# Designs tried in a protein design chat: VHH binders against q9xw16. Part 22

Target 1, 132 residues: q9xw16
Amino acid sequence: MSGWNAYIDTMTAAAPSIKRCAIVGAADGSVWARTEADNVFKASEEELKTFVALFNDVTQVPAKGADIEGVHYVVPRTEESLIFGKKENTGFFAVKTKSAVLIAVYEGPNEVAAQVRKAVESMQTYLNNAGY

## First folded at step 19 (VHH)

Design ye1
Fold by OpenDDE, fold request of step 21:
Formats: sequence, structure tokens, C-alpha cells
Structure ye1 (fold): chain B 132 residues (1-132), chain A 119 residues (1-119)
Amino acid sequence: as target 1 above (132 residues)
Amino acid sequence: QVQLQESGGGLVQPGGSLRLSCAASGFTFSDYWMYWVRQAPEKGLEWVSTITDSGGETYYKDSVKGRFTVSRDNAKNTLYLQMNSLKPEDAAQYYCARPLPPPRSGDYRGQGTQVTVSS
């Protein structure tokens, strides 16, 4: 396994409501690491390529939403390096670093969202500082 | 050259304790989230714990929560894993590590240190 799988496990440990997550290249959506085994992150490479490209102009994303693992999410708002979406009792947070995009798909009430966001943003800050 | 060297393993009885150390060199240790992984016989590598660069936050595999404590001394370029209440299922080769840069798979880690738990 990739060493980056440790960071996948770290994110899931930081927020138990995270069901699946991935770390992918910001330029091309190439998978660096993803949840495996019982909670396989199943987004295709083509889907991830499309997804990471959303960060080229995040202002347009709320109007169109975002697709992850074949699921369409409503995107209430975006920030320069943050895209988050919701669908019923599920959602996702995606944050962009210098060279990566971290994606976390979670399940639970809206109250769990804050913990998920904190988990991905904490790692985002670290990776940026580390040059990734 | 990135180098990691684990130590502190040994043979203990169930319920015993060990403290693992990891000496890091060849990179700015304090810039990285470091983690411990382990590999038991006939099993793949599994994540055990992660500690943030400053040591401000720690994360653990569910099965080791409350028993293991990861810490670091950035002034000494050293990572630690305090293992209490050891169980037979904790027996494994333990490694400290950081990821290899993409697209390479795997991580930087040392030779590991063997932990054996047996009555």
C-alpha cells in the first residue's frame, strides 16, 4: 500500500463519520491513496479528473453541484480551496493543497460536518506547509 | 538521505508494556506528520497511529486506543510509541514512517523493531 494510506486512516480516525476518502493529485486526479477493504472509495479516474478540475473555478460549482462515486451532491457554497456538498444524510468535503485534493465522504446528521471539515482542513494545512 | 531507525521492541507477556523509539535523520523531522505501522506474520501493513508535526494531535487505530500513546521530541528527531496492556494480537514488526512522494508507493521506514507478546 501507499504510505499515504496512513493519512487516509488518519482522516477516518479524526472523524468517525467519514465513510470513504481519498487523496488525489490536484493536476490530474491520480489516486495517491484511498479507503480500501470494506469502505472502498470508488470514484473512477475520469470522475476524479473532472472533480479536481472544479477547483479551477470554484465559483461555478454551486450552480452545477458535484459528482463523487456516481452520486450527485448539492454544493451550497465554495471557498478558494474548499468544495463541500450535501445529499440527504450524506455529504463530502474536498480541500485542495498545492499538489493534492483531499476528499472525505461522510454520513450522519449535519452536526458531524464540522468534525469532518476540521479533519480535512487540518491535513490540508499540514500538506501545504510540507510542500504538497 | 532519509533514514529512520526503530528500536525498543522485545518479548513481553500479555498485559506488559514496551516503549518504541524511532530516530530520524536526513530530513526536517519537525515538518512531517509521522506515523507508526506494523506488520504481523501473514498480514499486510496496518496503520497504528499518527502524530502531527508539532505533536499537538494524535490519532489511533481503534484496537490500540487507550493502550498506545504516540509522542515525539522534535529537538531530538525522535518518535515514540508507548505500548501498554499489550495483547498477543499486537505482536508484529513495528515501523515508524512517512510517505514516499507520489507517484511512488510505500513509505520511508527503517528496518523495524520486533514486538512479541506471549505468555
Scores: ipSAE 0.931, ipTM 0.962, lowest interface PAE 0.4, mean pLDDT 96
Fold by OpenDDE, look of step 19:
Structure ye1 (fold): chain B 132 residues (1-132), chain A 119 residues (1-119)
Amino acid sequence: as target 1 above (132 residues)
Amino acid sequence: QVQLQESGGGLVQPGGSLRLSCAASGFTFSDYWMYWVRQAPEKGLEWVSTITDSGGETYYKDSVKGRFTVSRDNAKNTLYLQMNSLKPEDAAQYYCARPLPPPRSGDYRGQGTQVTVSS
């Protein structure tokens, strides 16, 4: 078990609407930590490799969307280090740090999205400051 | 080198209280989010609580919410866990920790401190 699983648990505690989440390497999509047990984050390494590469040019992502765990999400917009998507009553936030990508998949009404974003961006800021 | 040392564990009756401490050295303590984990007999390591670098935000496992309080004194490089209304299921070896950098797994943590809850 990776020590980074504690940060997974932290994110899920910060935003209860988060169902699954992962911390992966920004360079290659390698999994550092992920939700497990009843809410296993199921994205493959190949999928994650493709996903993290989206940050190389986020401007193109809204046109094509993003896939996580075999699910296709519409991406309304992106920021330099932020990709978020929606599908019905689900969505995801993905933020990039210096060396990692944090991915949080959530379920609920649109109102819960703000809390999810806050959770991942808070950790993003911390990790960046900590050199990760 | 990074060093963490837990203390404050002991034997208490159900409903009792303990206050754990963690002394940190070998790194800039105030720069890191710190967390507590615990391991009960024949169980895996489980997350208990996290506190942000400044102490501005705290997070808890559902089963300990309202009973446990994490805090820190960055001037003293010390992490705390106040445990009230202790239950038998809280019995475990408790560790303060921060993650090892990838690709390594695990935590920087000390030897831990034993918490036993028994009538």
Scores: ipSAE 0.907, ipTM 0.949, lowest interface PAE 0.4, mean pLDDT 96
Fold by OpenDDE, fold request of step 21:
Structure ye1 (fold): chain B 132 residues (1-132), chain A 119 residues (1-119)
Amino acid sequence: as target 1 above (132 residues)
Amino acid sequence: QVQLQESGGGLVQPGGSLRLSCAASGFTFSDYWMYWVRQAPEKGLEWVSTITDSGGETYYKDSVKGRFTVSRDNAKNTLYLQMNSLKPEDAAQYYCARPLPPPRSGDYRGQGTQVTVSS
């Protein structure tokens, strides 16, 4: 396992509704770590490259949505370092750090979204402070 | 040079307790979320627990919840793992770790400390 898989496991422990998640390079979408085994994060390298590029201009993302793992999500709004989407009883939160993007795909009612966001933003803050 | 040194392992009976320690040097320990991983014979590394930089939050593998407690002393650059109600399936080489910087894979970790649980 990658050393960063420990942080993947940490996020899933922090929010049980997270089904899949990944930590990728902000510059090129290269995968640092991802959920594996029974819940493999399946986004392709090309898809991730496209996804992380959304952070270059987040203001345009709500108009076009975002794709993760071949699934199209509606993006209600964005923040400078935050993109989140919804599809039926699923959604995702993606946050950008200095050098990484954290992506968490979750399943459940809208009430679980707050816990997922907290999990990824907590790690975002840490990674930024640590220089990542 | 980043260095981590685990200690405190040993042989215990089922239901017994151990307290592992990890001495860190060569980096600003208090800046990092630290974690414990373990490797049983003929098995891969598995995550056990993570503690945030300040120690304000802790996270655990489901199978160890309620039995293991991770803690840290940043003034001493030391990470701890209190292991209670040990089970045979907890037997493994235990490591404290932080990730290697990308694009490198793997961890900074020490030589580990052996935990054996047997009646």
Scores: ipSAE 0.930, ipTM 0.961, lowest interface PAE 0.4, mean pLDDT 96
Fold by ESMFold2, fold request of step 21:
Structure ye1 (fold): chain B 132 residues (1-132), chain A 119 residues (1-119)
Amino acid sequence: as target 1 above (132 residues)
Amino acid sequence: QVQLQESGGGLVQPGGSLRLSCAASGFTFSDYWMYWVRQAPEKGLEWVSTITDSGGETYYKDSVKGRFTVSRDNAKNTLYLQMNSLKPEDAAQYYCARPLPPPRSGDYRGQGTQVTVSS
């Protein structure tokens, strides 16, 4: 729909277990694109600003967990540019590029988590190479 | 200056086929994921398909999967959409595109090419 929303549609098609996702500015959490319509990605501006700041020191995130869309997730895994959160049968992957953070919220067993990670990392690699 | 030029639209009967082309210039085409969007009268832009920069992966809206095939020829700076088994609901103006840089909303697109499906 919007230009960057085509990439939201692309990631959702790549991993159908993704229920909502967003592409936000890494510096301030400003929304470049997000899932719209019946299942809107509904994180506030203040929550997104706090969320993207987690990438300033990912090593501290497992101790505290992470919040997105008013949901608290346990964070069992982080990497320099990746945060994985889990809550019951739902989870998220978030990855950072030079200018953006990609956030994908999914539902399903751990088997589908690998497909979600692959979808966001494929886009992460592309955006980094394109200068974003 | 980014330029995109769509072509290949026309009038076909239900069940027919068309192949759309998109000529790209003014940017390094092979560096970008490209997508097709379409717009029917009185409706918003609808995402149709995406292809990765190398062409190694392709993605489709559910309603066109199995009927449409996106492809690219990076040596010719050209994007394609093969549309088979066309239905009346596929009638629209079709655009090839990539996003405008943030914070700008929208995409780089050409003028589009019209696909009409009529019995």
Scores: ipSAE 0.867, ipTM 0.936, lowest interface PAE 0.5, mean pLDDT 93
Fold by ESMFold2, look of step 19:
Structure ye1 (fold): chain B 132 residues (1-132), chain A 119 residues (1-119)
Amino acid sequence: as target 1 above (132 residues)
Amino acid sequence: QVQLQESGGGLVQPGGSLRLSCAASGFTFSDYWMYWVRQAPEKGLEWVSTITDSGGETYYKDSVKGRFTVSRDNAKNTLYLQMNSLKPEDAAQYYCARPLPPPRSGDYRGQGTQVTVSS
């Protein structure tokens, strides 16, 4: 459906290697929108609350890793508003805006990661400029 | 108060073309990514296309890619959808839109404009 789900559709169109993604509230992990149907983004609300809190100090995340959808990822890279997680042939990019965290889970070798990062960062920049 | 007004719908035969317009007011149009959604009878809203705030990037639902072109004129606060090679499944009420502020679940949109495709 429309609303914030239109932005989910936009990101998956921008980067087809994204298999699941979500837009969640940065303060509490509440789901604003997510992929649904056959590729449901299935992280629990409690898991998302823990996940978004990682952005309170991204420097600690590489030592801990990160969990999404019940999957543990190694986190080789963080930036002030970005967490990159990797497990085998899958990974995620998560970026924080003023009010939201965008999470995109992709499949494929690391060569596709640049497209995924570009898609989420483009939306991140826009949401920040729009006050989200 | 956000206001959006769609126009340009009509009746065409399969393979025909239409150009939809959307006049925007009550917000800084050039600051927002805008999208087109459509609704066929007894169906939910379906995302069609998105355009970035500057118009520098455009995105499309797979079934319309190559046939539809979204564009904008930020000086005129107007969004457009050029629809070519129209198919019966494109028949719907078309809306231009942007999301309501979270946690609200809908979007700002106008009354829509009807596109009918039949022979």
Scores: ipSAE 0.846, ipTM 0.927, lowest interface PAE 0.5, mean pLDDT 92
Fold by ESMFold2, fold request of step 21:
Structure ye1 (fold): chain B 132 residues (1-132), chain A 119 residues (1-119)
Amino acid sequence: as target 1 above (132 residues)
Amino acid sequence: QVQLQESGGGLVQPGGSLRLSCAASGFTFSDYWMYWVRQAPEKGLEWVSTITDSGGETYYKDSVKGRFTVSRDNAKNTLYLQMNSLKPEDAAQYYCARPLPPPRSGDYRGQGTQVTVSS
């Protein structure tokens, strides 16, 4: 399971509050890698296609929220290439690169959100610089 | 054209140390995050450690944290893994790697270097 899954392992090591994450194609939501085994990232292909399309106009996302793994999140914050979703004691950060969307679902209070955001944005910057 | 060549493996007693090297060519090494993976006989590939393109951040599998140190010398296109306090469960073929471009699964990696931990 190496390959892009090594980057999944890297993000979960960088931010232990990440419980599930995935790297998917920005155009179609195709799964390049995801957490597996006991913490499988369980988004359907249809969900992922809809989810990555949110980045076509992030300004509309706060009004609609976002769905991942059959869970609806309120989206209090977006930036050009970032969507932050919240539900109770869980949340996600998603960031877009030229070719990919990185999705990290975390558990814990908002105090851990900065670590999660830093992990995904660090990889976002790298992937953009590497041509992805 | 991506080529990776691992070296520095060998036989060591429990508690011993080894330093692995990985020579990179055929790509701009300093542009890429690199990782070490390992494979024991009849087991799958297991992620060990990642280092960012500049070397400014390093990440480790929990079972090796505090014992292993990944580093790089971008001027020499070389990746390193310093392995201290080696345990029998660390015995494996070690590979340095980066991912293949999607949709291809897997990674660019070399032939690997064998680490054996026993008397």
Scores: ipSAE 0.858, ipTM 0.931, lowest interface PAE 0.5, mean pLDDT 92

Design zg1
Fold by OpenDDE, fold request of step 21:
Structure zg1 (fold): chain B 132 residues (1-132), chain A 119 residues (1-119)
Amino acid sequence: as target 1 above (132 residues)
Amino acid sequence: QVQLVESGGGMVQPGGSLRLSCAASGFTFSDYWMYWVRRAPGKGPEWVSTISGSGSRTYYADSVKGRFTISRDNAKNTLYLQMNSLKPEDTALYYCAAEEHDVGWPDYWGQGTQVTVSS
């Protein structure tokens, strides 16, 4: 297991409502680690390349939304290093670190989603402090 | 108790304008991200617009961008949606909503105000 896989495990352990998640390169969307087996994160490299580019100007994302794993999410608002996504009872959090984008797809109400954000942002902080 | 009460809906012809209001009570209005979300018959909820607590940040769905303007008066605990150049596809029940959690989606919803755009 790579070091990045361990971070996937950390996030999924911290927020069980995470269905799938991935750590990808912020520059090119290359997959560094992702959930596998029954919870395979299935976004293509091309899709991820497009997705990570959204962080170049997050203010433009809400108008168009965002696609992950072929699913279109509404993005009602963004933060500088955070892209929200919502679709019915599902959603995602995508946070950008110095060199990576962490993506977590979840299912559940807002209370549960809050736990997912916390897990992802905790990892974001950790990785940023570590220089990643 | 959080209360959101929408008003200002009605029937207008295509190209017309409406201004929706939402009276908020039961919470510190200025601390909350506020939303307009609409629901057309037979369809799921559609996000329309979002505004930050201070009003300094606004976001719009592509379908309404350039036509709708979200604003707020925190002194009056009121959210607004100015709707111009209305189209038949804008016909929906429009909900005022407030976000409690920082998850990019509201937690509290009004009962909605009906907007009907028809010739």
Scores: ipSAE 0.905, ipTM 0.951, lowest interface PAE 0.5, mean pLDDT 96
Fold by OpenDDE, look of step 19:
Structure zg1 (fold): chain B 132 residues (1-132), chain A 119 residues (1-119)
Amino acid sequence: as target 1 above (132 residues)
Amino acid sequence: QVQLVESGGGMVQPGGSLRLSCAASGFTFSDYWMYWVRRAPGKGPEWVSTISGSGSRTYYADSVKGRFTISRDNAKNTLYLQMNSLKPEDTALYYCAAEEHDVGWPDYWGQGTQVTVSS
């Protein structure tokens, strides 16, 4: 396991409703780490390349939504370094650091989604402070 | 107790206009992101528009962008949706909704107001 896998474990431990999680390069969508085994993050590199490019202009994302792992999510709003989507009882949080994008796909109501956001943003802060 | 009550729906011809209102009570209205969401017969909920607490930030689904305008009057605890150039595919029950958990999706919903666009 790479050092990045430890960050995956930290996020998933902090928010049990996370089903799948990945850390990818902000520039090209290359996978640095992802959940494995029974919870494999399945987005293709091509899809991730498209996804991370959304952060170039987050204000345009709500109109079109976002796709992860072949699933289309509605994105009712965005923040400067945050894209979050919803589909039925599932959703995702994606945050951008200096060099990475953290993606967490979750299942559950808004109450547990809030925990996912907190976990992902905490990791965002940590990585930013570390220079990543 | 959170209450959201929509009004202003009705039947209009294609190309027509409607203005929906939502009266909010039971919470600090200005602190909440507000939403319009609609549900057409036989379909799931479709997000329409979002507005920030202050009203400074607005977002629209591609299907309504350029035709619909979301706004709010925090002094009146009222949310609005101006709908212009209406199309038959805009026919739906329109819900006013409020976000509590800051997760990009609402927690509270009104009963909805019916909008029917038909020639």
Scores: ipSAE 0.911, ipTM 0.955, lowest interface PAE 0.4, mean pLDDT 96
Fold by ESMFold2, fold request of step 24:
Structure zg1 (fold): chain B 132 residues (1-132), chain A 119 residues (1-119)
Amino acid sequence: as target 1 above (132 residues)
Amino acid sequence: QVQLVESGGGMVQPGGSLRLSCAASGFTFSDYWMYWVRRAPGKGPEWVSTISGSGSRTYYADSVKGRFTISRDNAKNTLYLQMNSLKPEDTALYYCAAEEHDVGWPDYWGQGTQVTVSS
């Protein structure tokens, strides 16, 4: 877990508007690392298991949206390895790697959200290249 | 310079149909994900439907799926929403919108066209 915390730190440093984030196992939603202390990422094991299963067919997600930390987000579209959603001035980006799902929750306008997307996708690329 | 102009709204009976249009200018229309979003009286925005630049991918909110159809004509720079089996709950100001930042939410918005469904 301690080694995976460095990746959390890297993403939050790259996009300071990330309020909470986590790295979870793609198969079962188990938490490998997450923001802690003042900004704990609080999704339950059951919620994360349900959430990562959405990647089995991302095209079905827009109809009903997605829940993270008990918050419902609208998901107007998806991409092959990306689910992203909005609720008012907040949102999330979730990307899948070979072994993991990276989840970042942010607040801010679309320009800020673009920075969060870039940070999360950079880490996705890094982990995929490293075999994860 | 980006312009989105909706038309086709009006009054309609429950069970009726309307076709909304959105004329787009000031950008390369076929490169953009386009949206319909509606705002009911006293409510915040509610996403309705999304379509890819080529038109090959479409998505609908569960509340309108099977009743509404989003489409586009890239030769005419026009977005459409065919609305069938209209319900009073569909009463809203309907906005055409375009996404620029690749974040899954629109950046540019039209002024909206009013749809009112009542007996």
Scores: ipSAE 0.837, ipTM 0.922, lowest interface PAE 0.6, mean pLDDT 94
Fold by OpenDDE, fold request of step 24:
Structure zg1 (fold): chain B 132 residues (1-132), chain A 119 residues (1-119)
Amino acid sequence: as target 1 above (132 residues)
Amino acid sequence: QVQLVESGGGMVQPGGSLRLSCAASGFTFSDYWMYWVRRAPGKGPEWVSTISGSGSRTYYADSVKGRFTISRDNAKNTLYLQMNSLKPEDTALYYCAAEEHDVGWPDYWGQGTQVTVSS
């Protein structure tokens, strides 16, 4: 599990506007790695279990939105393996790999949000190629 | 210069209908995800609906699903929102908006058109 922390570091280094980040199991929402210390990712196990289940049918997510760390985000649209939410000057990107969900919560305008998406999707591609 | 100009707002009774239009210019309209977002007095912006560039994909907030229909005519550079079965809680300033970055939220906004639903 300790090896997954390196991927957290890679994403946060690639996109400084990421405030908190986590890698969780796609099947059950179990936390494999997360940002800690001053920027702890605080989603509960129950919340993450519910969140990863959204990927069972992403087309249904926009109607209801999504919750991360007790915060409700609007989700105006989705992609096949991507759920992204917005709330004021904050948002999140969540991408699904073969076995994991990568979640990045960010703060900033759309320009920096684009950098966050690029970072998490790059990691998504890497992990998929590695079999995860 | 990106320009979005809404029209079609007004006052209607509950159960009534309105059709909003948004005239777009200054960008390649068909390449952009378009949005309707509304703001009621004293509240923050509320996402209403989203449509893809081609119009093949549409999304709706739960509060308007089944009552509102988003559509577009790319030949006319126009976005539409058909609003049926209107309720008092639909009262708001309705904005047409365009997404520049692929991040699930718009970058450009019109000035809005007022919709008031009251008996």
Scores: ipSAE 0.906, ipTM 0.952, lowest interface PAE 0.5, mean pLDDT 96
Fold by ESMFold2, look of step 19:
Structure zg1 (fold): chain B 132 residues (1-132), chain A 119 residues (1-119)
Amino acid sequence: as target 1 above (132 residues)
Amino acid sequence: QVQLVESGGGMVQPGGSLRLSCAASGFTFSDYWMYWVRRAPGKGPEWVSTISGSGSRTYYADSVKGRFTISRDNAKNTLYLQMNSLKPEDTALYYCAAEEHDVGWPDYWGQGTQVTVSS
């Protein structure tokens, strides 16, 4: 386990509806930390490299959507530093910091998704302020 | 108390045009991201287009890009979809929808307006 696992614990404690999450390097998608055991975040290295590259221009993501853990999500809109997608009753939020991308996968209604967004954006702010 | 009421659907031949409207009430229209989503016979919902509250940002699914234009008139609380160069695969029930929770997917839905593209 890396020293980054404490941040995984902080996000999952803040939003217990997060099913899986990870912190990956923004440049190459390398996994710095992730949920493990029963909730293994299982995106491949190649998929993560492709995924983090979407942050090079988030405005182009909605046309084709995004893939995480082999699941295709529709992405109807993005924000600077935020890609979020939907597949039926599941979804993801991904936010970019200076050095990393935080990815959280959840299941539930939009009210649950709002709490997940808040948790990942709080961590985004924390890591940016710490220089990451 | 949110209400979204679509209109402007109908039957049109391939290559034709339609303009859909959605009258919105019960919320501050200009604060909300708005959506068009369609459901073809025998299929699940398919996202079509999204527009920001101010109208300054728009997004389109690849299948409609270049043919459809989303717009809004915040003074009239009305969302529009201009549909040009219509194809048979555009046949669907078209829903107007509004996002409340800032999660990139709508919370409120209209009843839909039918668009049928056939010779």
Scores: ipSAE 0.818, ipTM 0.915, lowest interface PAE 0.6, mean pLDDT 94
Fold by ESMFold2, fold request of step 24:
Structure zg1 (fold): chain B 132 residues (1-132), chain A 119 residues (1-119)
Amino acid sequence: as target 1 above (132 residues)
Amino acid sequence: QVQLVESGGGMVQPGGSLRLSCAASGFTFSDYWMYWVRRAPGKGPEWVSTISGSGSRTYYADSVKGRFTISRDNAKNTLYLQMNSLKPEDTALYYCAAEEHDVGWPDYWGQGTQVTVSS
């Protein structure tokens, strides 16, 4: 829905190092909102469907890592509702809510990554409390 | 001051075994996710294995699963990597590392210990 774009703006404002992000349906990876225009989130429909299915068992993800926007990331560990990965000086955080997955792609050192994690988990909490 | 000191590297033949150790100090060892990461000549870092503070959760890269075992002894502040069925592609500098920022990647690194697998 159009109203979902406000949540994209909230996350990118809270963590300016986010290069691209999206909110996608947890069941099928359908895009509810994403960063647009000059920094469009470019993951394909097939990639997103594969990606959200990783949340069916996050403990299996580290063995092979994960792909977002055609980029392969190493995933050294996961948490119950969190998949996060690294490639060189870039990375991603993905969190699952009741009905959505929030994905943020960032660039920067671990101190910057911590700000991104905080931003996406704050939104995760908000959406879960709102029933999403 | 955080210190991580690896040892146990060396030269072995293909199919051989080595056990790496990492002595940790300067932090509460049992509270930290610990890592083994390796770097082959001319390559970037390659994640090998991760272990939770308690040791109850372990993860392995697909390339080493079934051959390598990460473990820790929290009473001795020591991290281990048992490496079996070694292959030439396992040749690398192996780093012990610790995670501080809860972002799924280490902040503190040792100096590394060299493993060379060759006939």
Scores: ipSAE 0.835, ipTM 0.923, lowest interface PAE 0.6, mean pLDDT 94
Fold by ESMFold2, fold request of step 21:
Structure zg1 (fold): chain B 132 residues (1-132), chain A 119 residues (1-119)
Amino acid sequence: as target 1 above (132 residues)
Amino acid sequence: QVQLVESGGGMVQPGGSLRLSCAASGFTFSDYWMYWVRRAPGKGPEWVSTISGSGSRTYYADSVKGRFTISRDNAKNTLYLQMNSLKPEDTALYYCAAEEHDVGWPDYWGQGTQVTVSS
């Protein structure tokens, strides 16, 4: 989908601690947009298909955690449209909209993570209101 | 001042049971997601279990599901971990922890209580 790169720019500007992020289709994990160049979001199509399917029942995710970009994250809890994971000083936030999943990978302390969550959820709300 | 104090650790044989407690103070206990996290010798932290402020939601790592039960008593500001069918790989320092920033990981940590499972 053309023009989705602007949303990537909006999220990274809102939370500069985001190292990489992507917008992927909720049904199949297809990449609609992602950070590129020096900060390429490097998840395979197979990994993304598996990942977005976790949103079918987020309560099952904590038992085994989740993998993104070949990195395994612990997921101690989830919320209805939110899967978030931790690996040492890094982590991710993933939120589901009507049609997409927004994924942001960050590094930093919990205060930084809170800013990333805010940025990703603000975009989630915006896209849902826009019909996506 | 937030304070978390674990107790109830000890040495047990494989297959045994142990109940850990964590006394919490310095915050409104019922508002916080609480955690048990363990650290085996020479290893990094391993998440064990999480419970919501009300106690209505609980989650477990696959390695302990069915054997461990997290619970809380909000009237006593106390978090619990009932550990059954203990295995040698459960040997670790067990930390009680509390989440403040709503990011799915704790901010406040106790000093830990040692659990040792050996023949």
Scores: ipSAE 0.839, ipTM 0.924, lowest interface PAE 0.6, mean pLDDT 94

